# Designs tried in a protein design chat: VH-VL binders against Uncharacterized protein AF_1119. Part 3

Target 1, 118 residues: Uncharacterized protein AF_1119, of Archaeoglobus fulgidus (o29146)
Amino acid sequence: VYFSMKGNIDVIEDAISVSPASFSIDIAKGAHYVKEVKVKNSGGEAEIYFEDIVEGPDKSAIDVSFHTESGESISSSNKLRLPAGTADSPSETVIHVHIDVDDDAPTGSYAIYIHAKQ

## First folded at step 4 (VH-VL)

Design C3 (from d8 with heavy chain S31R; framework fv_disitamab)
Fold by ESMFold2-Fast, scan of step 4:
Structure C3 (fold): chain C 118 residues (1-118), chain A 118 residues (1-118), chain B 105 residues (1-105)
Amino acid sequence: as target 1 above (118 residues)
Amino acid sequence: EVQLVQSGAEVKKPGATVKISCKVSGYTFTRYYIHWVQQAPGKGLEWMGRINPNSGGTYYNQKFKDKATITADKSTDTAYMELSSLRSEDTAVYFCARNYLKWGFDYWGQGTLVTVSS
Amino acid sequence: DIQMTQSPSSVSASVGDRVTITCKASQGISSWVAWYQQKPGKAPKLLIYAASSLQSGVPSRFSGSGSGTDFTLTISSLQPEDFATYYCQQANSFTFGGGTKVEIK
């Protein structure tokens, strides 16, 4: 069970960046993958959530969810709080992206894209 | 400097095949999808399909699935689109463009005019 | 397939005017919308991605807004170089809107 990343940074506004903002997976049916994603904030305290888009042979067979390191689910109704930072010392928050693969998912290349929203 | 450079204009008879090239430079070819877009004279933009140059995997607009074949050659950093069984309604400018995420098509080729006439 | 309905098809405007162009998606697409500018004989140029993010090098008079199904591109003070055709695009399966031609009044 493994996946690889493609180096991308998603800049929500001047102060907030997400890395990586996309990655590819080599799937195994019924598998669960976890990817660490880092969120940096050089501005004031903010609340964000994430949207995903899956590309591949059957995007309905892949479920993507976002969690804090402690396991709490992140959504539009339960946003991630980012501490304030500065340009010289941005705050860093790690999140876990969980990818669940359906037992009947076709094999092939899948790409996961992440976009942060306020 | 990122550039996508397309092959020159083509004039073809009905029933012919044409193959358009899109040579990229200034970035790592395998890190970005290459998309193809059709624009008929005086008309809007229509997405045709895309290729992942890293995997060779393709996804097509159903309208073009039987008309267009998209390929990529990693040794020459070139993407191709072949149009078969040309008809007058295939007369259009064809653009290639790169995309990495859902962030939009940030660099485009200059376009290739294909004219189908008898 | 997701349809993008763009309005108006054309607008006549003067330098200094605020111009607003709208796009409606046939189903929810979150914020996965991009906006492009195209001048005659040229390739399109990306202006806005992810509904509201300004592409590097694009003047700040361009802005995007919206989420779900309704999206807007605004040019706050039209300049001579802004007379062009504008397209929205949904980024889930890359359907373009029909385009809006911004013409000099």
Scores: ipSAE 0.000, ipTM 0.554, lowest interface PAE 14.1, mean pLDDT 83

Design C4 (from d8 with heavy chain N99G; framework fv_disitamab)
Fold by ESMFold2-Fast, scan of step 4:
Structure C4 (fold): chain C 118 residues (1-118), chain A 118 residues (1-118), chain B 105 residues (1-105)
Amino acid sequence: as target 1 above (118 residues)
Amino acid sequence: EVQLVQSGAEVKKPGATVKISCKVSGYTFTSYYIHWVQQAPGKGLEWMGRINPNSGGTYYNQKFKDKATITADKSTDTAYMELSSLRSEDTAVYFCARGYLKWGFDYWGQGTLVTVSS
Amino acid sequence: DIQMTQSPSSVSASVGDRVTITCKASQGISSWVAWYQQKPGKAPKLLIYAASSLQSGVPSRFSGSGSGTDFTLTISSLQPEDFATYYCQQANSFTFGGGTKVEIK
């Protein structure tokens, strides 16, 4: 099993960035993976959630979910609250991206893209 | 307060099917995975499988893939584990537990004893 | 399938003793290890997660250490309520160790 991250930043407004916003993974059938992602906010307090786009041999065989460090699910109905920050001292919030692989998933490289939404 | 409450003990004949329930309260059901663990009399713990109640996605220990079926009902905040074609070797206490990857299983049901005898 | 080899299978100890229990993973699992305590007739109780993080409400005499393949649970000064069976678990695919029974001398 090989897991790599490609650096990128996704900005949903001038003040909020997500890093990394995309990564590639070489999957194993039935495995599950966790990737740490950092969210920075240099603006006022905000609430966000995430959407994923999966590219690969069978994108329906990969389940992506977004969670706080404590395991609480982040969704459009349970948004992540970001503390206020400034450009010189942005707030930093860590989230965990969980990737669950179906027992019957075709092996190979999958690309996962993360889009933060308000 | 977080609670996982399981259905009561069952006595079944060989070849029968049993369905154990695990009703959760005190947190958002879809925010954590529900895991199932088998403990045969006088033996250690063996992980059987889990469900993500948010997506319905399941992942099983290969040993139990043809024996156990895990489901979740979001309308009643209840997870289920069904065992088919019961044999004497299936006699065990079955636990449900709340957990999420690296954070471990932080809350457990009280256990359900399933006895298979003629 | 990642195997967790737990040792010893049992240990006899007295109140006040330092007890150490070890787990070895068959392959590297970073820090994805949890430790549980189970008393007879009861469900397991989470003590440690992520190899070294103490679960809320668990006494500070319990500590975990290790990374990669070798992990240790330590009870610094055994108390009467600590006589129980302890299990390690790798938290990626959830394999449990065989358990260690800590019993009174």
Scores: ipSAE 0.007, ipTM 0.563, lowest interface PAE 13.7, mean pLDDT 83

Design C5 (from d8 with heavy chain W103Y; framework fv_disitamab)
Fold by ESMFold2-Fast, scan of step 4:
Structure C5 (fold): chain C 118 residues (1-118), chain A 118 residues (1-118), chain B 105 residues (1-105)
Amino acid sequence: as target 1 above (118 residues)
Amino acid sequence: EVQLVQSGAEVKKPGATVKISCKVSGYTFTSYYIHWVQQAPGKGLEWMGRINPNSGGTYYNQKFKDKATITADKSTDTAYMELSSLRSEDTAVYFCARNYLKYGFDYWGQGTLVTVSS
Amino acid sequence: DIQMTQSPSSVSASVGDRVTITCKASQGISSWVAWYQQKPGKAPKLLIYAASSLQSGVPSRFSGSGSGTDFTLTISSLQPEDFATYYCQQANSFTFGGGTKVEIK
């Protein structure tokens, strides 16, 4: 399986970006994928969480979750803290995106978009 | 020619069970999800759930999970939706529709009117 | 759960009019929006998929646009057969908008 960037960058504020902001996977039924993603902040300290948008044969067959490098789950009730940065030297925080594919997923290509929220 | 043909109208008493069929032709039944949609008289469309005919895997709208049971029979290329413990509020037209990639619901059954009356 | 807010709920229009219907998602859904036409007593008919792609067999006077959270369906020159109810749908988890009835003026 390999990943490719599909699309548009999602930025919740001009200061925060996610790289890659999207990627594609070729679906294998029952598979589990982990994608390493960097979050850059060129503004003040922030707390964020993530939403996923899945394009493909059936969104309900794909479960996406977000975790810190240490394995802690990131959600609206447990936000990721981003250190402050500047435009020339943004802070970088690594997260792990876990993708679980249902046994009954339609075969095909899926694209996953990541949007940071406050 | 792709067709989804549903069973005919039903009149049921409160507390009864009804089973609606959706027979497909003109394509490979196991290659597409089948969805079910409810439309109460004079009201809009509401998604109920879907089935993968290849695996039998289902996913439901929480509102309908205790009311509807969706099944598929690969030997007859037919999907079914069973409604239990019928109440007057279940009076509606029920549609089946197929799902393929990002094409939306490209083919629909003609609808089945279920009337629940004493 | 993704909510789809559709407006207006009804429009009175004449043949030849330009009609615009809007749909707003409660969160970003990229281009995963479909539009349907439904005539009384009939099943819905797919008009537009992936926000802007015209379904085969659908007249070119229908067009869709938008991405992210804001989407529109436009009928450039309304015909007599276009008086119907129109629905948007987000395809990530299949929520429909409330519908827009296009009525003769």
Scores: ipSAE 0.000, ipTM 0.533, lowest interface PAE 17.1, mean pLDDT 83

